# Miniprotein binders against Mucin-6 (MUC6), part 79

Target 1, 185 residues: Mucin-6 (MUC6), of Homo sapiens (Human) (q6w4x9r395to579)
Amino acid sequence: GHCSLEGGSFVTTFDARPYRFHGTCTYILLQSPQLPEDGALMAVYDKSGVSHSETSLVAVVYLSRQDKIVISQDEVVTNNGEAKWLPYKTRNITVFRQTSTHLQMATSFGLELVVQLRPIFQAYVTVGPQFRGQTRGLCGNFNGDTTDDFTTSMGIAEGTASLFVDSWRAGNCPAALERETDPCS
Below, E stands for the ipSAE of ESMFold2; O stands for the ipSAE of OpenDDE; V2 stands for 0.75 times the mean of E and O plus 0.25 times the DockQ between their complexes.

## First folded at step 16 (miniprotein)

Design pb62 (from gb6 with W30F)
Fold by ESMFold2-Fast, scan of step 16:
Structure pb62 (fold): chain B 185 residues (1-185), chain A 112 residues (1-112)
Amino acid sequence: as target 1 above (185 residues)
Amino acid sequence: DIREEVKKLLEEARKLIEEAKKAGDEEAVFLLEIAVRLLEEALKTGDPERISYALLFLSMALITAAEKLGDPKAVELLEKAQELLRKALEENNPELIKEAIKLIKEAAELLG
């Protein structure tokens, strides 16, 4: 299965359902019992530099009991808060430069991440067949059925992206999600 | 010339994968299979930057093997190769890539 995070705010799930969202938080992309040590892949979004109504991907995080690997749009890779020179490895995970504009995180457990650094920060997630029907998060449930791809963290299948995305927040938002103050209020 | 030397390292990496499989060294197989893929991609492009990235990865895979075998000479050769490759990228100097390949080849011969 393939899941993509492109153009700053566009997502295509493992079941090939496209959607767009707006958010300025950390979100769970992929959570699965197939990931060792309670692993999860997460995406950090912030407001776009072009439009304050748009949001863009600024970092991808792999978190487990042993590792917190952060790949940032500024081309810094850290693990557990320490900057790492590439190529870098832990047991079962390695992060390296594939091209001048692309980093790759490869794992021994069937998860692969490719990050485009320039001209736009984008991410591509690949999972092996063992993940089929065993994924949760923004990338969907990978069950071959797009009608339930917006399954929230509470197990409810939504018809729209907004409640689905909000349910997968995994951290504090840097900006208020409340409506802008009306000039007449 | 560089392409021919990279092809030789690719064949060495494939041999090391088979030895790692026989030894049950799953980490070495994982890293070396990635190195083989990167070297194959680099050869298709002929791009010195792509070659440098692939060789940096191969060097890391071989350092991992050398540390497990307790071979400090192989580790030192590979760490020097990584320094040369990073300098090659900074200076756009392909002659440093050739020097790094010689060191990687020496280390690979010590390891198998």
Scores: ipSAE 0.761, ipTM 0.908, lowest interface PAE 0.9, mean pLDDT 85

Design pb63 (from gb6 with E67D K68E)
Fold by ESMFold2-Fast, scan of step 16:
Structure pb63 (fold): chain B 185 residues (1-185), chain A 112 residues (1-112)
Amino acid sequence: as target 1 above (185 residues)
Amino acid sequence: DIREEVKKLLEEARKLIEEAKKAGDEEAVWLLEIAVRLLEEALKTGDPERISYALLFLSMALITAADELGDPKAVELLEKAQELLRKALEENNPELIKEAIKLIKEAAELLG
């Protein structure tokens, strides 16, 4: 199954349901019992670089009991807070430069992440068939039914993306952007 | 160059579409809905990067529709929309974005 984070703030779930959200927080993208050591993939969103209230993807995080791998739009890769030179290998994970504009995180447990650095920071998540019906988070439940893709962290199927996305927040978020002020006449 | 970047994104989109099809998700209409939302955002905010994002999703939808041996009229409409968006970026012309949105909506209706 494939899930994508594209165009700054757009997500397409494993069941191919597209949606957009506005939020500046860390969100749980993918949790599954198929991920070792209580692993989870997370996405960090912040305000867009252009002077407007839109949000954009700025980093992807893989977190487990053993690792906290962060890949940022600034092409910095860290694990447990320490900067790493590519290619970077652990027992089950390899992070390497796939092309001049793409980094790849390959794993031994059926998860693959490709991050596009330019022209727009984007992420593409691929999971093997063993993940079918076994995922939860922003990428949906991978059960072949789009009607329940907005299942919240509390197990409730929502009709709108906003409550779904908010339920998968994974941290204390910065204050909302203040309303634009008009220049004095 | 925008053309070279679009070419690279199209090749990546093709690989992603092939994998999505294996997962049972082939519906080009979903991709077109994303493209329309991005273009409507571009009209509201004046952000030209949204046009580039929309062009990517439109390209993904074109690959999906063509590979499914879909409606030839829908493919033709999407190709015209893609051309209008490229011109909109070059000429900084929001009227071309409005015309592209109209064509994408027509294509989405034909496909689904």
Scores: ipSAE 0.000, ipTM 0.099, lowest interface PAE 19.4, mean pLDDT 69

Design pb64 (from gb6 with E79K E83L)
Fold by ESMFold2-Fast, scan of step 16:
Parts: sequence; structure tokens; C-alpha cells
Structure pb64 (fold): chain B 185 residues (1-185), chain A 112 residues (1-112)
Amino acid sequence: as target 1 above (185 residues)
Amino acid sequence: DIREEVKKLLEEARKLIEEAKKAGDEEAVWLLEIAVRLLEEALKTGDPERISYALLFLSMALITAAEKLGDPKAVELLKKAQLLLRKALEENNPELIKEAIKLIKEAAELLG
């Protein structure tokens, strides 16, 4: 399965349902019992430089009990708050440059991420067949049925993207962004 | 010729994958398979930047193997190769890629 975050604010789910995303928070992109150590992919959105009503992807985060890997639009990769030279690896995850404009995060557990840095920051998520029907978040449930792709964090299938997206917010937006940029306390 | 030397490293990486499979070293298989893919993609383009990124990854995979085997000389050669590759990217200098390949070959022979 493939999920894409493109053009700043457009998302296509694993079941190929397209929608437009607007928000300024950290959102859960993918949760699954197939991810080790309570792992989750998250997407950080902030205001577009062009319009107050538009938002764009500014970072992707992989969070588990072991790791907090942040890949940001400024081409900095950190793990647990420390900047890393690429290529970089942990036990089950590696982050590396494929081209001057593309980074990859590969895992040993069936999750892969490709990040386009230029001309527009975009992300592409690939999951193996073991994830079928086992995913939650902005990328949908990967069950082969697009009619329930807007399933909220509370398990309710919505007809529109707005309540779906809002339900996948990861805590208080200002506190989350402050923590990512400089944990002063 | 950089292209021919990269092809030889690709063959070495494939041999190391088979050795890692026999040893049950799943991490080495995983990393070397990524390295093989990146090298194959780089060879199709002939782009020196892509070759440098692929070789940086191969170097990391080989460092991981060298550390498990307790071979500090191989680790030293591979870390020097990584410095040369980063300098090649900064200076747009393909001669530094050739120097890095020599160091990677020496390390691969030690690990072989």
C-alpha cells in the first residue's frame, strides 16, 4: 500500500481516496500494531507562506519507545533531539539520501518513507501487505474500501475530511511545536 | 573507470549478502540489499552525486559488518572513504570518489 502527502496539503490514502488537508498541528499519519515499540508516523503542518488559510507539510516524524526521528523541510534529520549525519541507522531503521532532493527512511518491519525535499516538501509512505486492515490515521485503514477511509480516532466513519483530520491531532499544537524546536525545560 | 569499479563493488556486495544469509545476519542482509539497490539505480543514471550517496550507504553497511567482526582496520578505511565522499559532494570532485572506492575495496577484502 501507498499513501502520499503532496502539493503542500493534498493526501491520498492507502485505499486511494484523495482529500485536501488544512491544519496547523502534528497529526498521526499511521498507527499500527505491526509497528514495533508502539511506533507511529506523524506529519507536522504549518501555515503556508502564501496564504493564511493554506497549510503545508513541514516535517515527518517517526516516534517509538526507542526513537524520535524527525525529517524536516530544512533538510535536518534528528533522532531524540540530536542532528545526524546521513546515512544514519538504528537497530531497525535507516535514513539516507537517495538523490540531492530525496531522502529515504527504510525499516526492517515493512514500512518505508520517501521524502521529497525540493521543489516542494512531500512525503510518500509505503507499507507491506502485513499492514492490510491494520492501519489507523490520516493514511486510512488499508482495508480495500474507500468509504470508511475517514475513520476518526474514535472509530467513527465521517463523510467529510474535516472531522476526520481534526480527530488525528497529536495533542496541543503549540506545545508540540515548541517541544520539537527547543525543549527548554 | 568509476563505472567499472562500482560494478565490481556491486558484485562484492552481492557476495557479502550471500555470506550474511549463511551466517543468519539479517541486519547485514537488509542493509546490503539497500546498498545494492542504490548502486544499481546510481549506475543507470551515471550521476556522480547518486554514486556518492550509494557508496556512503555501502560504507555504512560495511562498517556495521566490520564492527561485528571486530575489524578496526576495515572500520578506519570505511570512515575515511565516507569523509572523501562527503568532500566529493561539497567540491563536485569525482577524483575523490575514485579514492573512496579504493578504500572501500580494501575494506571489502579484509571482510571477505
Scores: ipSAE 0.782, ipTM 0.917, lowest interface PAE 0.8, mean pLDDT 85

Design pb9 (from gb6 with A65V L69K; at its last look DockQ between E and O 0.91; V2 from the best seeds 0.83)
Fold by OpenDDE base, look of step 17:
Structure pb9 (fold): chain B 185 residues (1-185), chain A 112 residues (1-112)
Amino acid sequence: as target 1 above (185 residues)
Amino acid sequence: DIREEVKKLLEEARKLIEEAKKAGDEEAVWLLEIAVRLLEEALKTGDPERISYALLFLSMALITVAEKKGDPKAVELLEKAQELLRKALEENNPELIKEAIKLIKEAAELLG
């Protein structure tokens, strides 16, 4: 399964359903029993302009009971708040630079993350087949059915992206918007 | 000739993977396989920058092996190699890459 966060506000789920939202919060991208130590992948969005529609991805976070790995748009990588030199590794996670513009987080448990730093901060999530039908979050449920990708954290299928996205907020943040007021976002 | 030297290191890395498999060191296998892929990708274009990143990763992987085997000399060599590679990236200096490769080779030989 491949999930992408592109163009600042675009998401394509594991089931290849595209959608768009504007929000300034931390959202759960991926939760699964297949992630060890209650692991979860999250995306941090922030304002990139003056309008509410000017939002962009600014960091990706992998959070578990043991680690909090943050890859930010300024190319700083931290674990549990401490800056780490690349390449960096834990027991089952490694973060390294592939190219001048691409970082990668590789794991031994079937999760891969590629982060494009420039010109737009973008992220690409890949999970192994063992994750099929066992994922939750903004990346969807990876079951081959696009019609149920907007399943909320409470297990309710939503018809709009905004309510779906809001259900996966990791904190108390403003509500997400679907409206496109900025054609460049 | 950096490309030729990298190819040699690539072969050594593959040998070390096989040894790690025999030893049941799953972590070493996992890391070294990533290193091999990075090196292979870097060799497609011969880009010194990508080569440097791949070699940095290889060095980290080999440090992991060296620590498990209790070989502080190998660790020292590989840490020095990483320093050279970072400097190479900053200065765009291929000679530093060559020096790093020598150290990595020496370390790999100690671990083989």
Scores: ipSAE 0.881, ipTM 0.950, lowest interface PAE 0.5, mean pLDDT 95
Fold by ESMFold2, look of step 17:
Structure pb9 (fold): chain B 185 residues (1-185), chain A 112 residues (1-112)
Amino acid sequence: as target 1 above (185 residues)
Amino acid sequence: DIREEVKKLLEEARKLIEEAKKAGDEEAVWLLEIAVRLLEEALKTGDPERISYALLFLSMALITVAEKKGDPKAVELLEKAQELLRKALEENNPELIKEAIKLIKEAAELLG
């Protein structure tokens, strides 16, 4: 099973259903009982252009009871807020550089993440067969059926990406911008 | 030349994997199997940059083994190998890669 986050705003699910969205928030990319210690993979999107509506992927986060691993556009990898030299490992997760532009996170529990850092920040998620039918989030449910890949966090199949994506917001949405007023008007 | 030395190191890594399996050291098996895959992929490309990154990973995997065995000399050799590999990446200098491989082989002998 493969899920991809490409071109800043495009997603392809584990069942190969493509879609696009924009938003400034953190979204649940993958939840599964196969991830130990209440683990989840999350994607962070932020403003990427002059238009308010242009957003793109800026970080990928693996969060569990023990770890909060952040891989960001800055090419800095942190765990629990502390920057780490690569290659880096925990008991069941390792993060290392494949090339000057690609990082990999490998795990002992069937999750793999490859991140292209430049020229465009992109992410590729691979899960083993034990995840089949046991995933939730932006990457879909991995059940071989594209018609229900837009299943919301409430379990409702949607026909459009926007309602589906909005249901998977995890928080960390940026606050509304403060009003910028020119007093000499 | 570097390819031949990497192939020799790959065979030593496979022997260490079998030893780790017999010892029940699941972490060593996991890390060393990743290292073997990275080295095999790097050999297919022949790219010194990918070889250097794969050797950096192998060195970390062997440091993990050396720390569990309490072998500070092996750790010292492997940390020096990592330093050389980072410099090799900066300078694109294959002699530094060869030097790092010698240190990694020496450390592997201490751990075997």
Scores: ipSAE 0.721, ipTM 0.894, lowest interface PAE 1.0, mean pLDDT 86
Fold by ESMFold2-Fast, scan of step 16:
Structure pb9 (fold): chain B 185 residues (1-185), chain A 112 residues (1-112)
Amino acid sequence: as target 1 above (185 residues)
Amino acid sequence: DIREEVKKLLEEARKLIEEAKKAGDEEAVWLLEIAVRLLEEALKTGDPERISYALLFLSMALITVAEKKGDPKAVELLEKAQELLRKALEENNPELIKEAIKLIKEAAELLG
C-alpha cells in the first residue's frame, strides 16, 4: 500500500481515497500492531508559507518507545532531539538522502517513507502486505474498501473528512503552534 | 572511469551480501541491499551527486560490517571516505569522489 501527503494538505489513503483538510496540529498518520515498540508515524501541519488561508505539511515524525525521528521541511533530521548527519541508522531504521531534494526512511519491518524536501514538502508512505487491514490513522485502514477509509480513532466510519481528521489529532498541538489563531483572523 | 569503479564496488558489495547471508547477519544484508539499489539507480543517471549519496550509504553499511568484525582500520578508511564525499557534494568536485572510492575499495578488501 501507498499513501501520499501532497500539495499542502491533500491526502490519498492506502485504499486510494483522496481528501483534503484544514488543520494546524500533529496528526496520527499510521498506527499498526505491525510497528515495533508501539511505533506510530505522525504528520505535523502548520500555516502555508504561500497562503495564510491554507495549511501544509511541515514535518513527519516516527515515534516509538526508543526513537523520536523528526524530518522537517527545514531539512533537519533529529532523533530524540539531537540533529543527525545523514546517512543515519538505528537498529531497524535508516534515514538517508536519495537526491539533494529527497530523503528516504527505510525500515526492517515493512514501512518506507520518502520525503520530498523541495520545491514543496511532501511525503509518500509505503507499507508491505503484512499491514493489510491492520492500519489506523490519516492513511486509512488498508482493507481494500474505500467506503470506510474515514474511520475515526473511536472506530466510527464517517462520510466526511472533517470529523475523521480531527479524531486523529495527537493530543495537544506542538508548543510552537500554541499561539496560532484561525488563518483568516 | 568513475562509472567503472562504481561497478567494481557493486560486485564487492554483492560478495559481502553473500558472506553476510552465510553468517546470518540480517542487518548487514538489509543495509548492503539498500546500498546496491542506490548505486544501481545512481549509475543509471550518471549524476555525480547521486553517486555520492549512494557511496555515503555504502560507507555506512560497510562501517556496520567492520564494527561487527572488529576492524578499526576499515572503519577509519570508511570515515575518511565519508568526509571526502561530503566535501565533494559541497564543492561539486567529482575528483574527491574518485579518492573516496579508492578508500572504500581498500576497506571492502579488508572486510572480504
Scores: ipSAE 0.778, ipTM 0.917, lowest interface PAE 0.8, mean pLDDT 84
ESMFold2 (binder alone), alone request of step 16: mean pLDDT 85; pTM 0.856
ESMFold2 (binder alone), look of step 17: mean pLDDT 85; pTM 0.857

Design pc1 (from vc8 with E5L K105A; at its last look DockQ between E and O 0.95; V2 from the best seeds 0.83)
Fold by ESMFold2-Fast, scan of step 16:
Structure pc1 (fold): chain B 185 residues (1-185), chain A 112 residues (1-112)
Amino acid sequence: as target 1 above (185 residues)
Amino acid sequence: DIRELVKKLIEESRKLLEEAKKAGDLQAVRLLFNAVWMLIEALKTGDPEKISEALLKLSEALIEAAEKRGDPEAVELLLEAQELLRKALEENNPELIKEAIKLIAEAAELLG
């Protein structure tokens, strides 16, 4: 399955349900029993552009008991706060430059992350078939049914993205807002 | 009633999760999100084995927090709870699960 974080604030889940949100926080992007040692993939969003009050992806984090790998929009890769030169390899994870504008994090456990650095910071998460029906977080549950893709951290399927996104906040942050029209438009 | 004890423990664990978020402790956040989700899913099944597995995960999250804070009393309670959960799985004894939940709740109170 394939989940994408594109265009600043757009997400397409593993079951191909698109949504967007307006929020500034670190969010749980993916957790699964298929990730070793209770690993988690997280997405960091912050304000983007002076001319727009939009939010955008600024970093992706893979966090496990031993590792905190951060890939930032400023093209810096760190592990546990220490900057790493690419290619960077651990026993189960390799981070390398795939193209002049893309970094890749390859793993031995069926997770792959591709990060576009330019012109807009974007991320693409690929998981093997063993993850089917066993994922949770912003990328959805990967069960082949889009109607429950907004399953919150409490296991409740929501009809709107805002409550779903807020339930996956990993920081002490303000609630995400659904996109609204300007009443003066 | 094991179901009611687990429900209360989910509520306590969610409070600890909110505290971890305020502290910026992403390791605690990672573990507590996982433990809470496992407890909620186990509660849906009603399977004592799944409940015991979820409680073991919660105890692991709380042991890490207790060791980081230097709280040996909380660590001792949690290690005792883990032993009770292992015996519950071996003996198919739900009373041991209740005893383990009480010890985990006591440890959570010390850490909260």
Scores: ipSAE 0.793, ipTM 0.881, lowest interface PAE 0.7, mean pLDDT 87
Fold by OpenDDE base, look of step 17:
Structure pc1 (fold): chain B 185 residues (1-185), chain A 112 residues (1-112)
Amino acid sequence: as target 1 above (185 residues)
Amino acid sequence: DIRELVKKLIEESRKLLEEAKKAGDLQAVRLLFNAVWMLIEALKTGDPEKISEALLKLSEALIEAAEKRGDPEAVELLLEAQELLRKALEENNPELIKEAIKLIAEAAELLG
């Protein structure tokens, strides 16, 4: 399964459903029983301009009981608040520079993250087949059905992205604006 | 009825989740999201084992919150609940699950 966060406000789910939203919060991107230690991948969005439509991804966070790994747009990588030199390795996670513009987080449990730093901060999430049908968050449920990708944190399938996205917010933030638009359009 | 008790507990947990969000406690948020999801999933089948597992996850989340807050009473209730849930799994006794839910609910109220 491949999930992408592109163009500052576009998301493509594991089931290849594209949507767009504008929010300035931290959101659950991926949660699954397949992630050890009740791990979760989160996406941090912030204002990139003066209007509500000017929002962008500014950081990706992997949070577990043991780790809080943050990859930020300024190329700073931290774990539990401490800056780390690359390549950085924990028990089951490795963060390293893939290219001059790309960082990668590799794991032993079937999660891969590639972060493009420039010119736009973007993220690409890949999960193994063992995650099929067992994911939740902004990346969807990875079950091959796009019609139920907008399943809220309360298990309710929504038809639009607004309530879906807001249901996965991890902070006290304003409601997100949504627009279903093809990222390639 | 276990299902009704779990539904009520889910609602209480949602309140705690919102509070955790307001507090900026991402760890609590992470754990509560997971626990609530597991409870909801468990209700789909009504499987007492899955319900018990979900309740264990919730209790773990609440224990961490209680410890952080410094509420030993809540911790004690939750530890007792965990014990009941373990016994429930071993003995296949739904009554123990009900008792555990009551304890968890009480602890949740203390933390709210």
Scores: ipSAE 0.838, ipTM 0.920, lowest interface PAE 0.5, mean pLDDT 94
Fold by ESMFold2, look of step 17:
Structure pc1 (fold): chain B 185 residues (1-185), chain A 112 residues (1-112)
Amino acid sequence: as target 1 above (185 residues)
Amino acid sequence: DIRELVKKLIEESRKLLEEAKKAGDLQAVRLLFNAVWMLIEALKTGDPEKISEALLKLSEALIEAAEKRGDPEAVELLLEAQELLRKALEENNPELIKEAIKLIAEAAELLG
């Protein structure tokens, strides 16, 4: 399954449902029982220009009990706040420079993250087939049905992105400012 | 009725989740998101084993919150609830689940 965070504000779910939102917050991108130790992949969005209503992806965070791995727009990779030289390895995670513009986080548990650093900070999440029907968060539920991809953290399917995105906020931050521009949503 | 007790506990846990977000406690947020989700899924099945597993996870999340807030009374209630849930799983005894829920709800009230 593939989920993408592109153009600073666009998301395409594991079931290929596209949407856009704006908000200055950290969000749950992916949780799943397939992630060890109740791990969570999170996306951080912040103000992206002179307009206070436009936001863009600025970091991706993998959080587990022991680790907080942050890959940020400034090209620094940290774990629990400490900067790391690449390649960086834990027992089941490796972060390395894939190309001059891309970093990759590869794992032994079926999650792969590719981060484009330049010219625009973008992220591409790939999960193995064991994740089917087993995901939640901004990347959707990976069940092959786009009509319920906007499932909130309370398990309620919404027709638009705004309440869905707000339900996955993981920080003390204002509600997402969203403009849904997809006529098929 | 266990289902109604769990529904009330989900409401209380969502309030605590919002408090964890306000405090910037991402570890508590990670755990509470998972625990609430597990409770919602367990209600769909009605399976006492799934309900107990979700309640154990919620207790774990609330213990972390209680320790950070310095509330040892809440921690003790939650540890007692976990022991009741483990016994409930071993003995297939839903009355122990109800007792554990009451302790968890009492702890959640202390935490916010």
Scores: ipSAE 0.749, ipTM 0.857, lowest interface PAE 0.9, mean pLDDT 87
ESMFold2 (binder alone), alone request of step 16: mean pLDDT 84; pTM 0.826
ESMFold2 (binder alone), look of step 17: mean pLDDT 84; pTM 0.823

Design pc10 (from vc8 with L16I A65L)
Fold by ESMFold2-Fast, scan of step 16:
Structure pc10 (fold): chain B 185 residues (1-185), chain A 112 residues (1-112)
Amino acid sequence: as target 1 above (185 residues)
Amino acid sequence: DIREEVKKLIEESRKILEEAKKAGDLQAVRLLFNAVWMLIEALKTGDPEKISEALLKLSEALIELAEKRGDPEAVELLLEAQELLRKALEENNPELIKEAIKLIKEAAELLG
């Protein structure tokens, strides 16, 4: 399955449900029992940077017991706070330059991340079939049913993105709002 | 009633998760999101093995937090709870789960 983080803050879930939010926080993008050592993929959104909208993706983080791999919009890759030259390889993870504008994090456990660095920072998450029905976070539950794609961290299916997104905040941040139109003009 | 005690523990764990977020402790946040999700899923099944596995994950998350805060009393309670849960899984004994929950609640109260 495929999940994308594009533009200012547009997301398309593994079940192809699109949504938009405005928030500045670190969010749980993907957790699954299929990830080793309770690993998590996280997305960092901020107002600053090269964004032409109010909120933009600025980094993607893979966090496990052993590793904190950060890929940032500044084209810097770190693990546990140390900058790494590409290609960078661990036992189960390889980060390398796929094209002049894209980095890829390939894993042995069925997760693949492609990050577009230019012209706008964007991320694309691919998971193998073993993840079907076993994912949670901003990318949805990958169960083939879009009606429950906004399942919160408490296991409740919401009709709108705002409560769903806020439930997956990993930082101490203000609530994200679905602010496509201003009701107060 | 183990189900009601697990529900209370989920609520306490959510409070601790919010504190971990304020502290910027991404490792604790990662573990607590996982533990809370596992507890919610276990509660749906009523499976003692799933409940024990989820409680072990919660204990792991709380130990990391307790160690960072320098709370040896909370660490000791959680290590005792883990031994009870490990024995519960090995012997398929749900009575040990109830004692483990009591110890985890005491640790959570110290950390909350």
Scores: ipSAE 0.764, ipTM 0.861, lowest interface PAE 0.8, mean pLDDT 86
ESMFold2 (binder alone), alone request of step 16: mean pLDDT 84; pTM 0.835

Design pc11 (from vc8 with L32F)
Fold by ESMFold2-Fast, scan of step 16:
Structure pc11 (fold): chain B 185 residues (1-185), chain A 112 residues (1-112)
Amino acid sequence: as target 1 above (185 residues)
Amino acid sequence: DIREEVKKLIEESRKLLEEAKKAGDLQAVRLFFNAVWMLIEALKTGDPEKISEALLKLSEALIEAAEKRGDPEAVELLLEAQELLRKALEENNPELIKEAIKLIKEAAELLG
């Protein structure tokens, strides 16, 4: 399954439900029993733009018991706060430059992350079939049903993206705002 | 009885999750998000095995918090709770789950 974080604050879930939000926080992007040692993929959003209160992806974090791998929009990769030269390899994870504009994090447990560095910082999450119905976070539950993709951290399906996103905050940050549809669109 | 006690533990765990967020402790945040989710899923099923598994995950999150705070009494209570939960899973004995919940609550109170 495929989940994308594109164009600043657009998200498409594993079940292909698109949504947008305004938020400045670290969010749980993906948790699953298929991730070793209760691992979590997290997305960091911060303010962007000039005239409007827009937000955009600025970093992706993979956090486990042993590792805190951060891939940042400034093209720095760190693990546990230390900058790493690429290719960077651990026992189960390899981070390498796929192209001049893209980094890839490959894992032995069915998770793959591709990060576009330029011209806009974006992330693409791929998970193997073993993750089906076994995911939670901003990328949705991967159960083949888009109607419950906004399942909050309390297990409740919400009708609005903002309540869903806010429930997955991993920091002490402002509440997210749902992006309004332009009435002229 | 057990369901009501688990609901109280979910609320306590949510409070500890918010404290972890305020502290910027992403490791604790990761563990408490997992524990809260598993407890909520276990309550929906009513399955004692899933309740025991979720309580084991909560005890792991609480042990990490207790070790960071330097609270050996809380760690000892949680290790005893984990042993009771493992026995509950092996013996299918809900009384051991109740005893484990008492120890987890005592540890959570020491950490709150």
Scores: ipSAE 0.767, ipTM 0.865, lowest interface PAE 0.8, mean pLDDT 86
ESMFold2 (binder alone), alone request of step 16: mean pLDDT 83; pTM 0.814

Design pc12 (from vc8 with L32I A65I)
Fold by ESMFold2-Fast, scan of step 16:
Structure pc12 (fold): chain B 185 residues (1-185), chain A 112 residues (1-112)
Amino acid sequence: as target 1 above (185 residues)
Amino acid sequence: DIREEVKKLIEESRKLLEEAKKAGDLQAVRLIFNAVWMLIEALKTGDPEKISEALLKLSEALIEIAEKRGDPEAVELLLEAQELLRKALEENNPELIKEAIKLIKEAAELLG
């Protein structure tokens, strides 16, 4: 299955349900019992353009007990806060430059991440068939049914993206700053 | 009974989750999200075995947090809770689950 994070703030789930959201936070992108040591893939969104309510992907994080691998839009790869030269290899994970504009994180446990660095930062998540029906987070539940793809962190299926996305916040993200309105002239 | 106590523990865990988010502690966030999800799924089944397994996962998450903070009292409570949960699974004894929940809740309050 394939999940994509494109065009700044657009997401297509593993079951091919597209949605868009606002928010400047770190979010749980993928959790699954198929990830070793309760690992999680997270997506970091920050402000884009001139609008305080517009967002874009700025980093992807793979977090496990031992590792915090961060791939950011500034083309820096870190693990546990230390910059790493590519190719970077651990026992089960290899991060390497696939092309001049793309990095890939390959794993031994059925997860692959490709990030496009330029011209716009985007991410593509591929999971093996063992993940079917066993995923949660912004990429959906991978059960073949788009109707329940907006399942919140409380296990409630929503009809709209807003409550779904908010439920997967991994950071302390105060309410989005409201744009100041012009006074009546 | 047990179902109601698990719901209260989910609420306490969500308070710890918000504290972890505020502290920028992504490791704690990762662990608590996973444990809370497992508890919610277990409640849907009503199966004491699945509830025990989810509580073990929560106790593992809280032990990691307690060790990082240097809180040996919380660690001891959680290790005792894990032993009770293992006995509950072995003996199919739901009363041991209740006792484990009380210990986990006490540990969560120490960590909150």
Scores: ipSAE 0.750, ipTM 0.852, lowest interface PAE 0.9, mean pLDDT 85
ESMFold2 (binder alone), alone request of step 16: mean pLDDT 83; pTM 0.819

